# VH-VL binders against Prolyl 4-hydroxylase subunit alpha (phyA): the designs that were tried, part 3

Target 1, 225 residues: Prolyl 4-hydroxylase subunit alpha (phyA), of Dictyostelium discoideum (Social amoeba) (q86kr9)
Amino acid sequence: KIFNKESLNQLEKKGYLIIDNFLNDLNKINLIYDESYNQFKENKLIEAGMNKGTDKWKDKSIRGDYIQWIHRDSNSRIQDKDLSSTIRNINYLLDKLDLIKNEFDNVIPNFNSIKTQTQLAVYLNGGRYIKHRDSFYSSESLTISRRITMIYYVNKDWKKGDGGELRLYTNNPNNTNQKELKQTEEFIDIEPIADRLLIFLSPFLEHEVLQCNFEPRIAITTWIY

## First folded at step 13 (VH-VL)

Design f3 (from e2 with heavy chain D101L Y109S)
Fold by ESMFold2, fold request of step 20:
Order: structure tokens, then sequence, then C-alpha cells
Structure f3 (fold): chain C 225 residues (1-225), chain A 125 residues (1-125), chain B 108 residues (1-108)
């Protein structure tokens, strides 16, 4: 659905794709927004951080979002029954993202996706996430790494100046001229507007979430392993 | 069983380049990351960069950007590290390693589970 | 300088418990990985994630972390554990990989 000659070329050359009007259904977009924000308002999200075992570690200077992990079984059903009744329209979105996962398996040689991982993230005013990468490499073996990041935005009232852009560092991963890479890092700021789907190669593209001057900033991320 | 076989020791003059090879056997070469790590005599380990062969591009440590080129040849299951403008302080053992980034619920872990035996590069006139 | 700091040397009596520490701000966000290296040999992976041991690593090796500090613990140290130990993690930006300076463990 999303892959043709030009979109594959852009993904290979630039490492990312932006698809606007992904669902192209304002009612569905509004329902996904409402479900997402309701998870936060009903205290179903946890404060994000780097947790190691049962000893929690939070540092808002690193990331300041509230998150919920959404787990689906192999039949695309939300495993948590209480959750499943409150996020049916988010689950619809995840079904559409699974179609994209299947396209990766069909068009990228030896991609062989293993699983997906989905996170709902909500940022409040002042929230941000410092520069990072989602992965360095991929694996088909006993150890699983993120290979594709897909971020769906649902911020229906977002306008320029609100902040919360995803800054995507666009150094060309296929460029073999190392000297160009060391001079200056280039970036684009991706506006988190409703119905935008951002796809990028997890190992290559560093990114950050710029400080929000609004709330809520809602993003639904699916990683393909 | 995955094995990484590196090319033999090299002696180089200052200002020249060296290209070290790392041939993988076992597993799917394209799906593994290959990292390069060096160790100067009497010193610690230093990550230089790595490559994911299926994507064909490399990630470099800031210290080596502009001097190091890491490539992969899928047809021979071989990764290469080329270091240019050699200086005497580039005398070191150069290791290749198979790398992974593993994710946990709140965090990640980077590790290298299979290492080559190392290639000694000596920079001397 | 290194973003990960290790003590250069530590000693332990045979059969006793030792902790080797690694400190850095990035460890608040990322797990440390530990490698053992004996003279003239390539490093071997000892601990990854919080406390995962690869196949073949004795269960006397364990890992832990708190705040900006990660630790490798060897319970009941043996003579063969005498080696250099390196911690490894992502850097403060999360985009690169860094090693600590290494800790020489001497078993007395």
Amino acid sequence: as target 1 above (225 residues)
Amino acid sequence: EVQLVQSGAEVKKPGSSVKVSCKASGGTFSSYAISWVRQAPGQGLEWMGGIIPIFGTANYAQKFQGRVTITADKSTSTAYMELSSLRSEDTAVYYCARGYLEYYDYGDSYYMDVWGKGTTVTVSS
Amino acid sequence: SSELTQDPAVSVALGQTVRITCQGDSLRSYYATWYQQKPGQAPILVIYGENNRPSGIPDRFSGSSSGNTASLTITGAQAEDEADYYCNSRDSSGNHVVFGGGTKLTVL
C-alpha cells in the first residue's frame, strides 16, 4: 500500500517517509485522539523513564512523556481485556500499521519481521525527549532489535508555534563521504499534526521531541523488529 | 556457530591507510551488526563504529568521523574497516564484533557477543 | 575523557565477593554491558541487560544498577576471574557506544 518505486527509493536514500492523511477519516482520527487522551485522564499511563528491573528510575531531563504499552496477540487482539474495550479505534490504527509491516516483509529482501511493539505516548506542556536513536542494528537471531519506527500523530488542534515537533536528524545513511558528516548535523522538524504517519529506519535516524508548548501531545509508536 | 575471522597483522607508515577485513561464518551476515573496537597497547577498549549490512550504511564514533570508513560486502559475508591518515597513536589491535541492541520495557542494552581475534596494526616508519 | 568511569584496579581474596563499578550519567537511561578480557585475548561478554549471563558464564557473575552506577559482582571469586573488566553502554546522547576505562581485577 505504501511501497512503490519512489517511496522505496526515498526510504533507502533518506531513511524516512512521511505519509499525510493516513487514515483520511476525521471521525476515526477524533476517536483515536479521545481514546488516547482518556487513557491519560483515567490514570492508565505511567511516567516514562529508564527502568532497570523493579527499581524505577525517572529523569524528566531525558524524557517527560507518559506512556502505555499496548500488547496484541498473533491475531491482532489487545491482550488486556479491560484495555481492549477502551482503545478499539487505536486497535483499528494498529491493524492498518500491521498492513505496513506486511509490506516490509513483502518488499524488503530478508526482512522477516518477528514482532511489533506499540507505545502510546502523551506529553504535557513542557515535555520533551532528548536526542536518541531507537536502534543501532537488527537481528533475526535469538536477540531482537527494533528496525523500523512508525509514529502516528493525532494532534488535531496543533498549529505552528505549539512546539513538540519531532526533530529528525537527516544525515544521509547511504552517503559514504565521512567528511560531510562531521561538519554539521542536518535536521528537519516534523510537525506532529493529526493523521500524519512518520516511518523511519530505527538504526539510522537520531531524533528528539522538542519541548511542547501545548498539551496533550499524542503519538502512537509501533516498532517493527 | 558464528565466527569472525579477521585479516592478518599489518605494518603501515604514517600518513597511509589500512583496511582490515572481518569475515563472518554462520548465521545471516546481512542481519547482524558488525562493530569495530580498537585497543592501543596498554590501553582500554575504544568503539570506532559499526555497520548493519542489510542497510549498507555505518555509524561512527565522533572521534573517528572523517578518518574511518566501515563497509560490508554481502556476497562474501565480509565487513571492512579502513582507517586513513594513520599516525603512531593508531598502533593498536583492531577487533570486529557481532553487535546487538536489545530492548527491555524501560531501557535497552547494547552488547557484542562474538568477537574476532583481533588484527594488530603497527604504524611506524 | 570517557563518559563511563571505572576504578583502574580492584583486589579480592580467593572465594570472596567483589564489586566492580561503572559510573556515568548515561547509565540513568541505558543498561551497562560487561566484558572480561585476559592478556593477549579478545574480550568476552559476561553480562548484558540488567543481569543476563550468556551461555557459559558462571552464575557467580551478576549485574546490577542504581542511579548513574552499574556494578558487576563476582561472588566467590576464583583465580580464573583475574582479568580486565570493561563496562560498555550508549553515550549520553544515546547515539553512540562508549566503554569505560577498564578495571584490573586481581585475585589474591
Scores: ipSAE 0.000, ipTM 0.467, lowest interface PAE 12.5, mean pLDDT 80
Fold by OpenDDE, last read:
Structure f3 (fold): chain C 225 residues (1-225), chain A 125 residues (1-125), chain B 108 residues (1-108)
Amino acid sequence: as target 1 above (225 residues)
Amino acid sequence: EVQLVQSGAEVKKPGSSVKVSCKASGGTFSSYAISWVRQAPGQGLEWMGGIIPIFGTANYAQKFQGRVTITADKSTSTAYMELSSLRSEDTAVYYCARGYLEYYDYGDSYYMDVWGKGTTVTVSS
Amino acid sequence: SSELTQDPAVSVALGQTVRITCQGDSLRSYYATWYQQKPGQAPILVIYGENNRPSGIPDRFSGSSSGNTASLTITGAQAEDEADYYCNSRDSSGNHVVFGGGTKLTVL
């Protein structure tokens, strides 16, 4: 079991949970770091942007991450054969995250997750991501949206002053899902240290990535739908 | 592996109604987005509407608004599509499918990855 | 609601490359999804999220997009690729799903 009653209560009431030493395997952590960084070095990540088509644009002052989507099928297989051979340890991490998903299905009434989505993100020096929300509730939605955000960090040599913290705006979850962003002055800065897993409620908590003063800043995000 | 099993072929008279069922097996049903798509003989695919069983609310294509009713029974993992005031033009194969929506930086992607085998509905006088 | 348009028919020689294009305003906002359908069968998902292939779909299938268009490309067409291909997306409102008219691909 990953969660105890206190952890679940924390997630429910505060909207977030931090788990340190998630994998608790230095070798795996190093391999995940290497695989992640290698994907970046091999130009497998692309600059993130906004909008689509002719309306697409990029602004590093707003969003400065390089991203790669990691697609897995319903059997937890990486769809890209080439990718699957090069990110075995990332895949190991994703399998562990699936255990979290499964536990949510077991302990949260009517959770009934349908899928996950994973993104590898790398920031360079000066990179940031402005305040945003990962999900919005809509009664007219065609499908279930993102409900849980899980961010795993693999920054081995991160120290205070290096920047790149995730600033999480801590507005308590409520049953009144609004389409508008919830404004709050309360926040917590989460250090992107190695083997740290941050879990938070996607529809409720705004967050940003503070300016990085080091590189690369590496994070693997998995959303539960 | 998730499968969608649909009810058998139907022959109906004009003005009557038809109700097609779609039973899901091999996974959780309540949070799936189940869509209904039809295809007239020699014609293309046409989206009719969809439902998320846990919410109980359905979305409908404008063309079928007021004439189609999509429902779901979570206890039996079955979705239903009822089409009323049938016309000859409603002769088609009706499919149910499981839909997903994924969010990306440059847009969203809706896709249906599991399909039923289809139900043939023939409307004839 | 928004519409998607496709050429009704295209042909490709065996082993050659063919591109099927879909056009519509909704494609400015959403990725196109592509389905393959053979006679008497249900549609099969072949491409989603611009260029993602489900398991079991050959790597000769690829997707791309530009402006209000999306394209399915088959590089090295095989005889078994002869089928109808449909593009799909949410409409401009995001609350409905729309299909293109379909493209019949003939492999020569």
Scores: ipSAE 0.733, ipTM 0.892, lowest interface PAE 0.9, mean pLDDT 91
Fold by OpenDDE, last read:
Structure f3 (fold): chain C 225 residues (1-225), chain A 125 residues (1-125), chain B 108 residues (1-108)
Amino acid sequence: as target 1 above (225 residues)
Amino acid sequence: EVQLVQSGAEVKKPGSSVKVSCKASGGTFSSYAISWVRQAPGQGLEWMGGIIPIFGTANYAQKFQGRVTITADKSTSTAYMELSSLRSEDTAVYYCARGYLEYYDYGDSYYMDVWGKGTTVTVSS
Amino acid sequence: SSELTQDPAVSVALGQTVRITCQGDSLRSYYATWYQQKPGQAPILVIYGENNRPSGIPDRFSGSSSGNTASLTITGAQAEDEADYYCNSRDSSGNHVVFGGGTKLTVL
């Protein structure tokens, strides 16, 4: 099992969990970094946009990341064959993340995950992402929404002062039920260090990416539906 | 691989009701969004409504609200669509489909990736 | 509820490119989904998330969007591409699903 009782308790009460040395394989980390950066250099990532129920727009002051969506089928196979051949190690990571998903299905009652969605994101100097929520999950929605956010970092040379931290707005620690998490204005800054995996409850925790003072800032986000 | 198996063809009289079933094989049925879509002969696709079994509450197209009831049985992994007060205009092929809603930077994407083979419902005097 | 509109019929010569367009206010907020339907068959998902192809869908199919429109493009149309194509999205309220009227594609 990946999660012990303490980890699950942390996730339940705090709404987030940080796992360091997730892969614990320097070679894999380097390869994931290389693949990620290569995708960026090859212009496979596009500037992220915004939509608030109106016309599509871009504003780097609001959201400055370049993104690539990585689609996998029901067999956990990357749908794009060309992409599959170029990001084998990223795919390895995604396979590991699937294990986490499966464990959630086993340990969280009635979790019953249905799919994942993955995004490769790269920030450049000055890049940021303002406070936002990944999901507005509702039982009255047409379908299941994002329930878990998993962010994997591959920033090998990140040091304090480089910026790009994820500011996570935390919940009241006295919450005993995931469904009753109350948002507070309290926050923690999470350093985007290499081989760190951040897991948090998508519907409940707002977060932002603080301004980057280094580049590239690379993160792979996988949402569990 | 997930498959949706629908019940057989129905012939009904006006004013009666029809209940079509959609059984899912494989996957996590309880969390799937099962939609019902019909298609009258020579006409386009028309969304009727959908249900997420774990939630138990269905969404309906306004056109069918009050006349259609969508339910799900998690124990049998089966969704149902019941249409009452049948009219000749209700003659159609009725499909069930699994729907997803994915979030992207520019907007959301709703799509149905797995479809049943359809159930023909004929309403005639 | 919001409506999606599309041309009822288009034609394309073998090997040529054709674009099927869908229009509606909801498309300002949501990506269109495209389905292919052949006679006597259930619809098949061909494009979602603007330009995502499910496994098994040929790469000649692509999607795009602009303003309140979305388009399905077939680059190098094949005979087997002759079918009805439907666009789909949530309505403006987000609480319902809507289809376009469908476009019959004839391959000449």
Scores: ipSAE 0.868, ipTM 0.931, lowest interface PAE 0.7, mean pLDDT 93
Fold by ESMFold2, last read:
Structure f3 (fold): chain C 225 residues (1-225), chain A 125 residues (1-125), chain B 108 residues (1-108)
Amino acid sequence: as target 1 above (225 residues)
Amino acid sequence: EVQLVQSGAEVKKPGSSVKVSCKASGGTFSSYAISWVRQAPGQGLEWMGGIIPIFGTANYAQKFQGRVTITADKSTSTAYMELSSLRSEDTAVYYCARGYLEYYDYGDSYYMDVWGKGTTVTVSS
Amino acid sequence: SSELTQDPAVSVALGQTVRITCQGDSLRSYYATWYQQKPGQAPILVIYGENNRPSGIPDRFSGSSSGNTASLTITGAQAEDEADYYCNSRDSSGNHVVFGGGTKLTVL
């Protein structure tokens, strides 16, 4: 379980929560790493796209990761049969993340999650992702917004100086009304170390991936709607 | 696994109303969109509208605004579509379907992955 | 109102490759979804997003898009692929859903 009085208060006040040793199973961590990197090595990932006006395009100066969308049915089964056979341990991770989704539903009044969406992302040496926010739609349309971002890291040999930290932009809770613009440049750098789970409120926290000096940088992100 | 079970065929007179039900089983009802799609004999598919039961608000295609009412009853896991002021051109098969919205890096995709078998509504004198 | 146009009919010889196209301005901003419908049956989903196949759809089905045009490609067409095919997307406002007029695929 991840929620107690302290962790709920931190999520409410700071907007994020870091959980280390999430799976606490070195064999599973290694298998997830291997499955993730094999998807890239077997050319099963695509370059991530950015919206420039209405055209679809890629720009490595904006976003340099390779991605794969992972779709599961209501029984927590990978929908793509060929993919399912190659990522069974990633699917195990997704089952554990669903338990966290259930904790949101059970502990936070009226949370009432609707669905999840999952992306595997791999960065190569020199890759980065400029400052952005995960929620970007109007509630006046058919679309439903992301509310929670959960990022699981599996970079088992990461060391300080390797780069690829997630820079999470934060606000000082006691000074929001007085210096709001200045405080939008406050941040924490989150090291993408193996078995770390980062949880944050999708609408509120901008973030970026600092330039990698290593490869692969692997992250598995699940959004809760 | 979600299954959508629709109410039976209806024969109606012009000027009356019809209410078709769509009962979901085997899944979480309130968390998905339920769409209504009709098909007149020999014609294509036509989206009428939909509802996300947890939010309780419905969206209607512009063509049906003012004539269609889409509701959901979370306690019975049932969505309803009511079409009023029926005319002969409303003779069709009416489907309910479970809708999904998926976000991607460069857009989104709405799709209906589970469909009911359809309800035939015939409007004749 | 439909904002998506499809050719009404297309033919393909057994084992050959066929493309079914869908055009509309909203396809510049939203993905097309493709449905197969056989006589007397409800539609089934065959492609969503760029090229995602739901479970049970053969890998001979693929999707692509460019500009305002989306395509469904069937490589090595089989007799069982004979059906009506509908593209579907959001309308130009993004608030509603719209279907194309459908394409009757005949496998010869």
Scores: ipSAE 0.000, ipTM 0.497, lowest interface PAE 11.7, mean pLDDT 81

Design f3 (from e2 with heavy chain D101L Y109S)
Fold by ESMFold2, last read:
Structure f3 (fold): chain C 225 residues (1-225), chain A 125 residues (1-125), chain B 108 residues (1-108)
Amino acid sequence: as target 1 above (225 residues)
Amino acid sequence: EVQLVQSGAEVKKPGSSVKVSCKASGGTFSSYAISWVRQAPGQGLEWMGGIIPIFGTANYAQKFQGRVTITADKSTSTAYMELSSLRSEDTAVYYCARGYLEYYDYGDSYYMDVWGKGTTVTVSS
Amino acid sequence: SSELTQDPAVSVALGQTVRITCQGDSLRSYYATWYQQKPGQAPILVIYGENNRPSGIPDRFSGSSSGNTASLTITGAQAEDEADYYCNSRDSSGNHVVFGGGTKLTVL
């Protein structure tokens, strides 16, 4: 259970919420880390820039992680039919994130979540992801867009100086960059430490992954639509 | 489980208008797109436009701009497509479909997972 | 539309593998979606995203893409796979949805 008056107010006013010690279970954290890294070591992940053939080679400079999509949303027409032990503990985490999705539905009037989408991402040394948004609120029609980004970190050995922080840009929400006005970027660097859950409003907060000086950097992201 | 129930067949004269309804009988109507797709006899599928009821705005294929109006009534969970200035080539089966857009790394995927059974519109003099 | 191009017909022998292709510049930026339609019926979704199958779609159906081309592959084709297949994506502007012209699959 993560929402009360204070946390909801922070999410509304700041656009993000950080929850440390989310699972609070060292054994579980280690198992999720091992499962995640084993997916990479067993070649179950692909480079993010490989989609769409030769065009994706250029897009690799945009992001340098390896990814796997995890399909288990019972509301989708595609269900996870492989319940192997290789991702059993990741699935446990995703069950906990589903409870947060239900909290959004229960607490926020007319939230009415539609589905979730989950990605496992692994960065190697030197990997990064340039500044981007996960969605835009006023995007064109036919968008069932991402509204909430939830990122869970499992980097159990991370220390300050290792890089790979998520830089979350906290400029005034809805602010449009204007060429005629000086803009000072405001940001906070969120350390990708184990058992940290970051929640933010997908349409409003630009972010980037700073260059990693370590590997693996592991994050599990669930988007709520 | 979501079902889309469309209004019955229509026979129309050239120059008139037709309004086809699409009622959702399950799920959350306001949260997904409703697309309209037509298929003339012996021809392929043709996207006409769509609406996301919670946003209230419609998007139209360029070919139909100015002749089609797509609306939604959240209180009745019903979408409507109205095609004006009908001509014989508008004879077709008109489908409504529930749509989703999923974002991926460097692209997205739009898909329609639930379809109505179609409404036959015949335009003849 | 001319934005997504499909061959009008393809044949496959029972139990063999067939690939149905869809070409268009927008496929460099947007994923293709695939629909199956049998005579007198509404289309049904068979593939979306990279290679996602809705519930009830056999795992002999798969999708892939490279450059401006998307493919629907049916491994071990069955008689019930005989149908029209449409690819679908966003247009080059990204503002609209377009279908390919359709491919009639005949299972011999």
Scores: ipSAE 0.000, ipTM 0.487, lowest interface PAE 11.0, mean pLDDT 80
Fold by ESMFold2, look of step 14:
Structure f3 (fold): chain C 225 residues (1-225), chain A 125 residues (1-125), chain B 108 residues (1-108)
Amino acid sequence: as target 1 above (225 residues)
Amino acid sequence: EVQLVQSGAEVKKPGSSVKVSCKASGGTFSSYAISWVRQAPGQGLEWMGGIIPIFGTANYAQKFQGRVTITADKSTSTAYMELSSLRSEDTAVYYCARGYLEYYDYGDSYYMDVWGKGTTVTVSS
Amino acid sequence: SSELTQDPAVSVALGQTVRITCQGDSLRSYYATWYQQKPGQAPILVIYGENNRPSGIPDRFSGSSSGNTASLTITGAQAEDEADYYCNSRDSSGNHVVFGGGTKLTVL
């Protein structure tokens, strides 16, 4: 369970929650790390890019991760049999994240989640992702469908100075304490340490991945619609 | 499955306003956008604006800023578009549509997968 | 502000292949979506994303894009394909939705 009076207030006012020691199981953390990196080492990830369609342009100065989409059915099963055998412990993590999805449905009036979408991302040394937003849920955009971003980190050997922090920009328009004119951009840097779960409101918090001085940087993201 | 049912045709005088309703049946109303698109006789499609009901905030095309108000009532699963200071050139069919943003590896896609049948608004003296 | 440009009319012989194009600066960053509209009817979605076809849309419809240009291709055009076709995308700011001017397809 992640919701109580304090955590709900923080999510409403700050737009994000950080939960450390989420699985609290070193064996699971190691298995998820190994499964994630093995997907990359077995060439099952694609290089993420900015252009679309037949314009086959990739620009690592903008985005330098390798990604894999993980699709589950309504019974929380990975339908791709080849994939499912190689990511059993990632699937265990996704089951735990579904419990959080259910908490949103139960404690937030009219939340009524529709689906989730999961991505495995691996960054190599020198990789980064410039400032972006996961959805356009802001008052200026009608095209937003992602509501919650949940990022699980598994980087078991991460140390300060390694880079790869998620810079989360905290000028959230839903936070009335921060809606007044500000003289400077506000952010926090979130260290991508193992067993950390970051939850934030997708439409309100821009973020970036700072340049990595290590590899692999592994994150598993689930969006709730 | 999901349907968008719009209010009936309206005949209006210049200078008045019109409020068109769009009721969603089936599906989850609060989590997707409702767009409003109009089409004057013999003309193309024109996006007017939209709303994301969970936040209750609207976005308007620049052409309609100041004349259009788009709202949603989550308790009835109904979106509304009100156009004020009507002129004869506002005679058109007004559609509502469910909007959805889907993210891909190399970009994103906005699409409207469910459309209402349209509401004819005629502005004449 | 970004504008999507379509040819106003295109003809195709029954059973032949036709491409309808859409050009705009924003198409470098956002996918085009394609709608078919028959006289007196609401538009229907025919292509979204890279080349996704909603359920009920025939295999003869496909989409592609390159640079700032998106295309809708109809192979083996049928009489019932005669309609107006609109491309649609986000503008360059990403905050608004824009339509192309529409292309009237005549099946000869």
Scores: ipSAE 0.000, ipTM 0.470, lowest interface PAE 12.7, mean pLDDT 80

